# Ledger of designs, part 10: VH-VL binders against StAR-related lipid transfer protein 5 (STARD5)

Target 1, 213 residues: StAR-related lipid transfer protein 5 (STARD5), of Bos taurus (Bovine) (a1a4m6)
Amino acid sequence: MDLATAAQVSEAVAEKMLQYRRDKSGWKICREGNGVSVSWRPSVEFPGNLYKGEGIVNGTPEQVWDCVKPLAGTLRAQWDENVNSFEIIESLTDTLLFSRTTTPSAVMKLISPRDFVDLILVRTYEDGTISSNAANVEHPSCPPNPAYVRGFNHPCGCFCEPLPGEPNKTSLVTFFQTDLSGYLPQSVVDSFFPRSMAGFYANLEKAVKKFFG

## First folded at step 17 (VH-VL)

Design c72 (from c58 with heavy chain L103M)
Fold by OpenDDE, fold request of step 19:
Structure c72 (fold): chain C 213 residues (1-213), chain A 122 residues (1-122), chain B 107 residues (1-107)
Amino acid sequence: as target 1 above (213 residues)
Amino acid sequence: QVQLQESGPGLVRPSQTLSLTCTVSGYSISSGYSWSWVRQPPGRGLEWIGYIYYRGSTTYNPSLKSRVTMLRDTSKNQFSLRLSSVTAADTAVYYCARLTVTMYGTVYFDYWGQGSLVTVSS
Amino acid sequence: DIQMTQSPSSLSASVGDRVTITCRASQDISSYLNWYQQKPGKAPKLLIYRASSLESGVPSRFSGSGSGTDFTFTISSLQPEDIATYYCQQTYSTPYTFGQGTKVEIK
């Protein structure tokens, strides 16, 4: 995929992400604790749910971003238990890239390993917010692998937002709406994501402390 | 619904500039999508010329890039094609079309004008 | 540029026949392939996008399949109104390119 096309694709994803970020309606809290709130609503992109995570992470926005960013040298694979590997398939620019993410088996092996191929746009806003904006795409260099079930991320990502007056804290808002594909009971999926999302914040907190504390 | 309509002279002399305008109705060209030109020589296939993104950036076919200019007039909800230094090889039916780009990388032309024949002749 | 090659260039079949058109890309384009129908004197009409997705309002007798470099367009039961030239188009990379077209006629 060429830069011009990818740019349009990623812009559409980024706009969708902003819509999610701004839309305060329809969210139902499914998990709350340890400073993290996980909410969900039905996705309009696929027969599944859109999950929203909200929490404050101890660390500067830059530090938090360094832990979650999908760029070269990322620390994500080192601390995120739901990520076995993160590889950049192709970089179009320093902020627009194709990636492959693999996950371990989960939920007592009920969920076999998945891989995801995404186009990711990193965007920085005037207020200092940094966001990742991703959605699944196909890439000739990354065909399906029988060792993994190909999953599909619908528009997803995070917003690392600075907190006024608190330079060492970051408001982190995350959105996930993933089609895990395969034949999974919906109950398993419904229980997996909130837990996984909460764990994401917990592990991220530890990661920031470990790498920057 | 979205409608596109080409307009412009049907005859252009060699070495002159071909100029066409596409008028869009039912949707604002500044609100989304890319707006494209495709041409078809008589009895031949289709050739993509280029598009103008709703945010104003342009992308042209490299084979025509040096001669192509696409502009938009948001006040009139129109976008235009200029092709300079025309020859007989540029004789074709010219279509304007809406280019849709989805979040998942899917790209297609979903709405087309009826086409406008432009003949290059002395 | 990515070259798209259709086969055959033309065909004639009877009403009710199954019609198959193939399109080959010069490189792997994943599933970023569209099919258009163009009737005489008319603009192309989108039938299939992303290799196999049927455009809204298009009859179910039209279908597409394939990925990578080889793609197939099928009319399960040819109808008189299907007389047209059909084009494949890759949209994996600019410049977007079309096949040379397949002219479908009825015997």
Scores: ipSAE 0.941, ipTM 0.963, lowest interface PAE 0.4, mean pLDDT 96
Fold by ESMFold2, last read:
Structure c72 (fold): chain C 213 residues (1-213), chain A 122 residues (1-122), chain B 107 residues (1-107)
Amino acid sequence: as target 1 above (213 residues)
Amino acid sequence: QVQLQESGPGLVRPSQTLSLTCTVSGYSISSGYSWSWVRQPPGRGLEWIGYIYYRGSTTYNPSLKSRVTMLRDTSKNQFSLRLSSVTAADTAVYYCARLTVTMYGTVYFDYWGQGSLVTVSS
Amino acid sequence: DIQMTQSPSSLSASVGDRVTITCRASQDISSYLNWYQQKPGKAPKLLIYRASSLESGVPSRFSGSGSGTDFTFTISSLQPEDIATYYCQQTYSTPYTFGQGTKVEIK
């Protein structure tokens, strides 16, 4: 995919992510605790759900970003139990790239390993917010691999936001909108994402302390 | 209902500049999509010329890039093609078309004008 | 540039026949390929996008398949209104290139 095409694709994803971030209606809380909330609404992109996580992480926005960024030098695979590998397939710019992510089996092996091929755009905002914005694409270097079930991310990522008056804390808003593909019981899928998102925040808190504290 | 319509001279002399305008109705060209020109020499296949993205950037076919300029007039909801230094090889039906690019990398032309024949002849 | 080669350049078939057109890309384009129908004096019309997805309102007798470099377009039962020239187009990378076309006639 050339830079001109990828720029249009990724901008559409980033604008959709901003819409999700700004839309305050229609969310239903499904999990809440320890300063983290997970809420959902039906996806308009596929027959599944869009999930939003909200929480405050103890660390500067730069420290938190280094742990979550989908870019070269990320710490993500070292602490995120849902990421076995994160591979940059092709970089078009420092902030626009193709990635392949693999996941472990989950839910007592009911969810077999998946791989995801995404186009990723990173944006920065004037207030210091950094966002990641991803959605599934195909890439010739990453054809379907029989060892994995190919999953499909719909617009997803995070907003890593400075917390006013608290330079050593970060507001992290996350969006997950994932078609895991394959045949899975709906109850397994519906329980997996809220639990994984709550675990993500807990593990991120530990990771920031481990790497920067 | 989105509609596109080409307008401009049907005859251009060699070495001169071919100039066409596409008028768009039913959608603002600055609100989304890319706005493209495609040409078809008589009895021949299709060649993509280029597009203007709704935010204003342009992308041109490298084979024509040295001779192509595309502009838009958002107040009239129009976009235009200029092709300089034309020869008989530039004789073609010229189409304007809307280019859709999805969040998943899918790209296609969904609305086309009727086409305008431009003949390059002395 | 990614070159798109269609085969055959023309064909003649009877009403009710199965018609198959192939398209070959000069490099791997995943599934980023479209098929258009063009009747004489008319603009092209999108039939299939992303190799196999039918555009809204397109009859189910039209289908597409393939990924990588080799793609197939099929009309399962040719109808008189299907007389046209058919073009494949890759959209993996600019310049978005078309095949040279396949003219379909009724014999």
Scores: ipSAE 0.885, ipTM 0.931, lowest interface PAE 0.5, mean pLDDT 94
Fold by OpenDDE, look of step 18:
Structure c72 (fold): chain C 213 residues (1-213), chain A 122 residues (1-122), chain B 107 residues (1-107)
Amino acid sequence: as target 1 above (213 residues)
Amino acid sequence: QVQLQESGPGLVRPSQTLSLTCTVSGYSISSGYSWSWVRQPPGRGLEWIGYIYYRGSTTYNPSLKSRVTMLRDTSKNQFSLRLSSVTAADTAVYYCARLTVTMYGTVYFDYWGQGSLVTVSS
Amino acid sequence: DIQMTQSPSSLSASVGDRVTITCRASQDISSYLNWYQQKPGKAPKLLIYRASSLESGVPSRFSGSGSGTDFTFTISSLQPEDIATYYCQQTYSTPYTFGQGTKVEIK
């Protein structure tokens, strides 16, 4: 995919992400604790759910971003238990790239390892917010691998937001709506994501302390 | 319902500039999508010329880039094609079309104009 | 540029026949391929997008398959109104390019 086309694709994804961020209605809290709130609503993109995570992470926005950023040098695979590898397949610009993410088996091996191929756009806003915006694409250099079930990310990503007056804290908002594919009971999928998201925040907190504390 | 309609001279002299306008109804060209031109020489296949993004940026076929200019007039809900230094090889039916780009990378032309024949002749 | 090659260039079949058209890309374009129908004196009409997705309002007798470099377009039961030229198109990368077309006629 060329830069011109990818730019339009990623712009559409970024706009969708902003819509999710701005929409305060329809969310149902499914998990709350340790300063983290996970909520969900039915996705309009596929017959599944859109999940939202909200939490304050102890660390500067730069520190938090360095831990979560889907870019070269990311620390994500070092601390996120749900990520085995993050590979940049192709970089169109410093903020627009194709990636492959692999995950380990989960839920007592009921969920076999998955891989995801995404187009990712990183965007910086005037208020200092940094966002990642990703959605599934196909890439000729990354065909399906029988060792993994190919998952499908609908528009997903995060917003790392500065907190005025609190330079050592970061507001982190995440959105996930993933089709894991395969033959999985819906009940397993529905229970997996809230736990996974809560775990993500918990592990991120530990990671920031480990790397920057 | 979205509708597109081409307009402009049907005859252009060699070395002059071909100029066409596409009028869009049922949707604002500044609200979304990309707006494209495609041509078809008589009895031949289709050739993509380029598009103008709803935010105003343009992308042209490299084979025509040096001669192509696309503009838009949002107040009239129109976008235009200018092709300079025309020759007989530029004789074709010219179509304007809406280009859809999805969040998942799928791209297609879903709405087309009726087409406008432009003949290059002395 | 990515070149698209269709086969055959033309074909004639009877009403009710199964019609198959193939399209080959000069490089791997994943599933980023569309099929269009063009009737004489008319603009092309989108039938299939993303290799196998049927456009809204298009009859189910039309279908598409394939990925990578080789793609197939099928009319399960040819109807009189299907007389047209059909084009494949890649949209993996600009410039977007079309096949040379396949003219379908009724015997």
Scores: ipSAE 0.915, ipTM 0.952, lowest interface PAE 0.5, mean pLDDT 96
Fold by ESMFold2, look of step 18:
Structure c72 (fold): chain C 213 residues (1-213), chain A 122 residues (1-122), chain B 107 residues (1-107)
Amino acid sequence: as target 1 above (213 residues)
Amino acid sequence: QVQLQESGPGLVRPSQTLSLTCTVSGYSISSGYSWSWVRQPPGRGLEWIGYIYYRGSTTYNPSLKSRVTMLRDTSKNQFSLRLSSVTAADTAVYYCARLTVTMYGTVYFDYWGQGSLVTVSS
Amino acid sequence: DIQMTQSPSSLSASVGDRVTITCRASQDISSYLNWYQQKPGKAPKLLIYRASSLESGVPSRFSGSGSGTDFTFTISSLQPEDIATYYCQQTYSTPYTFGQGTKVEIK
């Protein structure tokens, strides 16, 4: 994929992510506690759900970003129990790249390992917010692999936001819309994502303390 | 419903500049999509020339880039093609077309004008 | 530039026949390939995108398959209204290039 095409693809994803961030309506809370909430609504992209996580993480925006960024030098795979590996397949710019992410089995092996191939754009905003914006693409270097079920990420990522007056805290808003593919009961999928997202925030809090505490 | 219509001179002399305008109705060219030119020499295949993205950036076919300029007039909902230093090889039917690029990398032309034949002849 | 080679360049078939057109890319383009129909005197019309997805309103007798470098377009039962030239187009990278076309005629 050339830079001109990828720029349009990734801009469309980033604009969709902004729409989700700004839309306050239609969300139902499905899990809440410890300063973290997970809410959902039906996805407009596929027959599944869009999930939103919201939470305050004890760490500076730079520390939190180093733990979650989908870029070179990320700490993500070291602490995120849902990420076995994160591989950069091709970089078009320092902030626009193709990645392959692998996940472990989950829910007592009911969910087999997946791989995901995404185009990723990182944006910075005037207020110091940094966003990641990802969605599924194909890449010639990453054809389907029999060892994995190829998953499909609809627009997803995060907004890593400074909190005014609180330099050692970060607001992290996350969005997940993942088609895990394969044959899985919808009840298993609906249970998995909210639990995983709450765990993500708990593990991130621990990771920030471990790496920067 | 979206419609595209080409307009401009049907005859251009060698070494001069070919100019065409595409008028779009049913959709604002500054609201989305990319707005493209594609040409087809008589009895031959299709060649993509370039597009203007709805936010204003342009991308041109490298084979034509040194001679191509595309502009838009959002107040008239029009976009244009200028091709300089034309020769007989530039004789073709010129189409304007809407280019869709999805969040997942799917790209296609979904609406086309009727085409305008431009002949380059002395 | 990515070159797209179609075969055959033309064919004649009877109404009801199965028609197959192939398209080969000069490099791996994953599934980023479209098929267009151009009837005489008309602009091209999108039939298939992303190798195998039918555009809305396109009859199910049209199909596409393939990925990588080799792609196939099929008309399962040729109809009189299918007289046209068919073009593949890669959209993996600019410049978005077309095959040279396959002219389909009724015997």
Scores: ipSAE 0.796, ipTM 0.896, lowest interface PAE 0.9, mean pLDDT 93

Design c72 (from c58 with heavy chain L103M)
Fold by ESMFold2, fold request of step 19:
Order: sequence, then structure tokens, then C-alpha cells
Structure c72 (fold): chain C 213 residues (1-213), chain A 122 residues (1-122), chain B 107 residues (1-107)
Amino acid sequence: as target 1 above (213 residues)
Amino acid sequence: QVQLQESGPGLVRPSQTLSLTCTVSGYSISSGYSWSWVRQPPGRGLEWIGYIYYRGSTTYNPSLKSRVTMLRDTSKNQFSLRLSSVTAADTAVYYCARLTVTMYGTVYFDYWGQGSLVTVSS
Amino acid sequence: DIQMTQSPSSLSASVGDRVTITCRASQDISSYLNWYQQKPGKAPKLLIYRASSLESGVPSRFSGSGSGTDFTFTISSLQPEDIATYYCQQTYSTPYTFGQGTKVEIK
């Protein structure tokens, strides 16, 4: 995919992500605790759900970003129990790239390992917010691999936001919108994402302390 | 409903500049999509010329890049093609078309004008 | 540039026949390929995008398949109104290149 085409694809994803972040209605809370909330709404992209996570993380925006960024030098695979590997397949710019992510088995092995191929854009905003914006694409270097079930990410990522007056805290808003594919009971997928998102925030808090505290 | 219509001279002399305008109705060209030109020489296949993105950037076919300029007039909801130093090989039906690019990398031309024949002849 | 080669360049078939057109890319383009129909004197019309997805309003007798470098377009039962030239187009990377076309006629 050339840079001009990828720039348009990724800009469309980033604009959709801003739309999700700005929309205050239609969300139902499905899990809440320890300063973290997980909400959902039906996806318009596929027959599944869009999930939003919201939480304050104890760490500077730079520290939190280093733990979650989908870029070279990320710490993500070292602490995120749902990321087995993160591989940069091709970089078009420092902030626009193709990735392959693999996941372990989950839910007592009911969910077998998946791989995901995404185009990723990182944006920086005037207030110091940094966002990641991803959605599934195909890439010739990553054809379907029979060792994995190919999953499909619909617009997803995060907003890593400074808190005014609190330089050692970060507001992290996350969006997950994932078709796990395959034959899975709907109740399995519906229980998996809220639990995994709550675990993500708990593990991120520990990771920031481990790597920077 | 989105509609595209080409206009401009049907005859251009060699070495002159070919100029065409596409008038768009039913959608503002500064609000989304890319706006493209495609040409078809008589009895031959299709050749993509380039597009102008709704925010104003352009991308051209490298085979034509040195001779092509695309511009837009958002107040008239029009975009244009200029092709310099034309020869008989530039005789073609010229189409304007809307280019859709999805969040998943899918790209297609979904709306086309009816086409305008431009003949390059002395 | 990615070259697109269609086969055959023309064909004649009877009403009701299954018609198959192939398109080969000079490099792997995943599934980023479209099919257009162009009737005489008319603009091209999108039929299939992303190798196999039908555009809205396109009859189900049209289908597409393939990925990588080899793609097929099929009309399951040729109708008189299907007389046209058919073009594949890759959209993996600019310049978005077309095949040379396949002219379909009724015997």
C-alpha cells in the first residue's frame, strides 16, 4: 500500500476514533471498579460490540504512552497478557505503519490464538494528547497463517491524555472493537472483552510502576 | 444523490493545454472523498490520471505527473484537469469520478460522469 | 507500477452460459481489486470491489474471487444486457491500474 492511500485509510480511522471519543450518549456501563469503567454499545461495523475503557493511570503521559504505544520501542508485549507478540511489518512514516499482533489462547482455551494485521496511525494533538488509531487491512507479507485464527480489528486504539495540573497522572481512554472470528458462543465473547479491559488497566498500572517507578 | 458532469472544449491543438472541469452536485467536494480523473483513448482501456483529496492534496499517475495539474473551486463545487503539451496520443474520453477510500483500505470509483471526448488534432 | 493482465481479450457466449474472466497482477495485491462493467458509449460501472464484494444493486449472477495475484470474475448465466467490456483494477497502490479489458459478446 503506498503512502498516499494509507494516509487516507488511516485518517478515516482516526476521524472515526475522534467521533467515538466525543460521543457522550449510547454507552452502557458493563464493568466498573478501582477507578476504571468499561462501557459498550452495539458496533455499526460488524455484528458485535464497541467497548470503551476509561481510567486514570498513575504515571506521566510519556511513561504511560511508552507502555501502550503501537510503535517501535513499545513495552506493550512485556506486560499485556493479551498480547503475545507485536511485530512491525512495514513503516511508511514514524507514525504510520503496518503491524501484526498475536494473542494467546483465552477463556480456558475456548478462544484459540488469533493474529491481527492492522494499519496504525499515531496522532498528536495541541493539548499533548497522543492517540493510536488502528483498523484491519491486508498485507502481502502477512497472508492467513493456519496456526492462528485471523481476527479483524474495527476502529480501535487509545487516547493518552494529560491531566491539567496533575503531571504525574494520565487519563487513558481506550476503544476495542474486535471481531475474533471463528465459531465462538456469543456469551463467551461478551464476557471476555469487559474482563480483559479491566485487567488491561490493572496490569498497565503495575507496568508503569515497574518500568518507571 | 451525487452527480458528476464533465465540461470543456472537445478539440485541442497539439502542444496546447487540455482543460476540463467536473461539476459535482449532491455533495460538497471539500467535505469528503477524493475527486478523480480517468481517461480512455478510443478503442482502448482505462487510465487513471490522478485525484484531489477533499482537503486539497493531489496524487497523480507518475506517467503523466510532469504534465498534469488538478485544482478545485470549492465555491462552485468543481474540480479541474489541466494536461499540458498534448499530442494525438492524448485523444480520449475523459471521465471524472468520485474515489472512495474506506477505513479498511478498500478503494473504488462509485460515481462517474458521462465522459467528455477530447480530440487532439491540428 | 503494478501491471494487470486480463484474459481473454474478447469472448463470445450464448445467453445462459457461464462466463469467466481472469485477471493477473504483476505482484501480490492481497484482495485489493475491483471489477467494472462498461457498456458501449457509457461510463464504467462498479460491479465488484475488494475482489468479491458486490456493489449495491448489482445482480447476484455476477461474482468475483481470488487474492494475491490471480483473480476471477464470473457471470453465472449470461444475459443479453451483459454485453459489455469488463475491466479489473488494482487499488493496492497508486497508480491505480486497470486491465486491458475483456469484450463480451453474444453468439
Scores: ipSAE 0.884, ipTM 0.933, lowest interface PAE 0.5, mean pLDDT 94
Fold by ESMFold2, look of step 17:
Structure c72 (fold): chain C 213 residues (1-213), chain A 122 residues (1-122), chain B 107 residues (1-107)
Amino acid sequence: as target 1 above (213 residues)
Amino acid sequence: QVQLQESGPGLVRPSQTLSLTCTVSGYSISSGYSWSWVRQPPGRGLEWIGYIYYRGSTTYNPSLKSRVTMLRDTSKNQFSLRLSSVTAADTAVYYCARLTVTMYGTVYFDYWGQGSLVTVSS
Amino acid sequence: DIQMTQSPSSLSASVGDRVTITCRASQDISSYLNWYQQKPGKAPKLLIYRASSLESGVPSRFSGSGSGTDFTFTISSLQPEDIATYYCQQTYSTPYTFGQGTKVEIK
């Protein structure tokens, strides 16, 4: 995919992410505790759900970003139990790239390993917020691999936001909107994502302390 | 309902500039999509010329880029094609079309004008 | 530039016949390929996007398949109104290039 096409694709994803971040209505809380909430609403992209995670992480925005960024030098695969590997397939710019992510089996092996191929854009905002913006694409170097079920990410990513007056804390808002593909009971899918997102925040807090504390 | 309509001279002399305007109704050209020109020489296939993105940037076919300029007039909801130094090889039906680029990399033309034949002849 | 080669250049078939058109890309384009129908004197009309997805309002007798470099467009049961020229188009990378077209006629 050339830079001109990828720039338009990724801008559309980033605009959708901003819409999700700004829309305060329609969210239903499905999991809450320890200063972290997971909410959902029906997806407009596919017959599934859009999930939002919100939480405060004890760490500077730079430290938290180093743990979650979908870029070269990320710490993400070292601590995130849902990320088995993260591979950069092709970089168009230092903030616009193609990636392949693999996941382990989950839910007592009801969910077999998946791989995902995404176009990723990183944006920086005037207030110091950094966002990641990802959605499914195909790439010639990553055809379907029989060892994995090919998943499909609808617009997803995070907003890593400074807290005014609190330089050692970060507001992290996450959006997750994934079609795991294959046969899976809806009840398994509906229980998996909220649990995984809550675990993500707990593991991230631990990771920030490990790497920067 | 989105509609596109080409307008401009149907006859252009060699070495002059071909100039066409596309008038869009039913959607603001500054609100989304890319706005493109595609041409088809008589009895031959289609050639993409370029587009102007709704935010204003342009992308041109490299085979034509030294001779092509696309502009827009958002107050009239129009975008235009200028092709300089034309020859008989530039004789074609010129279509304006809306280009959709999705969040998943899908790209296609969904609305087309009726086409305007431009003949380059002495 | 990515070149698109269609086969055949033309064909004739009877009403009800299965019609197959192929399109080959000069490099791997994943599934970023469209099919358009163009009737005489008219603008092209999108039939299939992303190799196999049917555009809204397009009859189900039209289908597409393929990935990589080799793609197939099929009309399962040719109808009189399907007389047209059909074009494939790659959209993996600019310039977005078209095949040379396949003219379909009824015997």
Scores: ipSAE 0.788, ipTM 0.884, lowest interface PAE 0.8, mean pLDDT 93

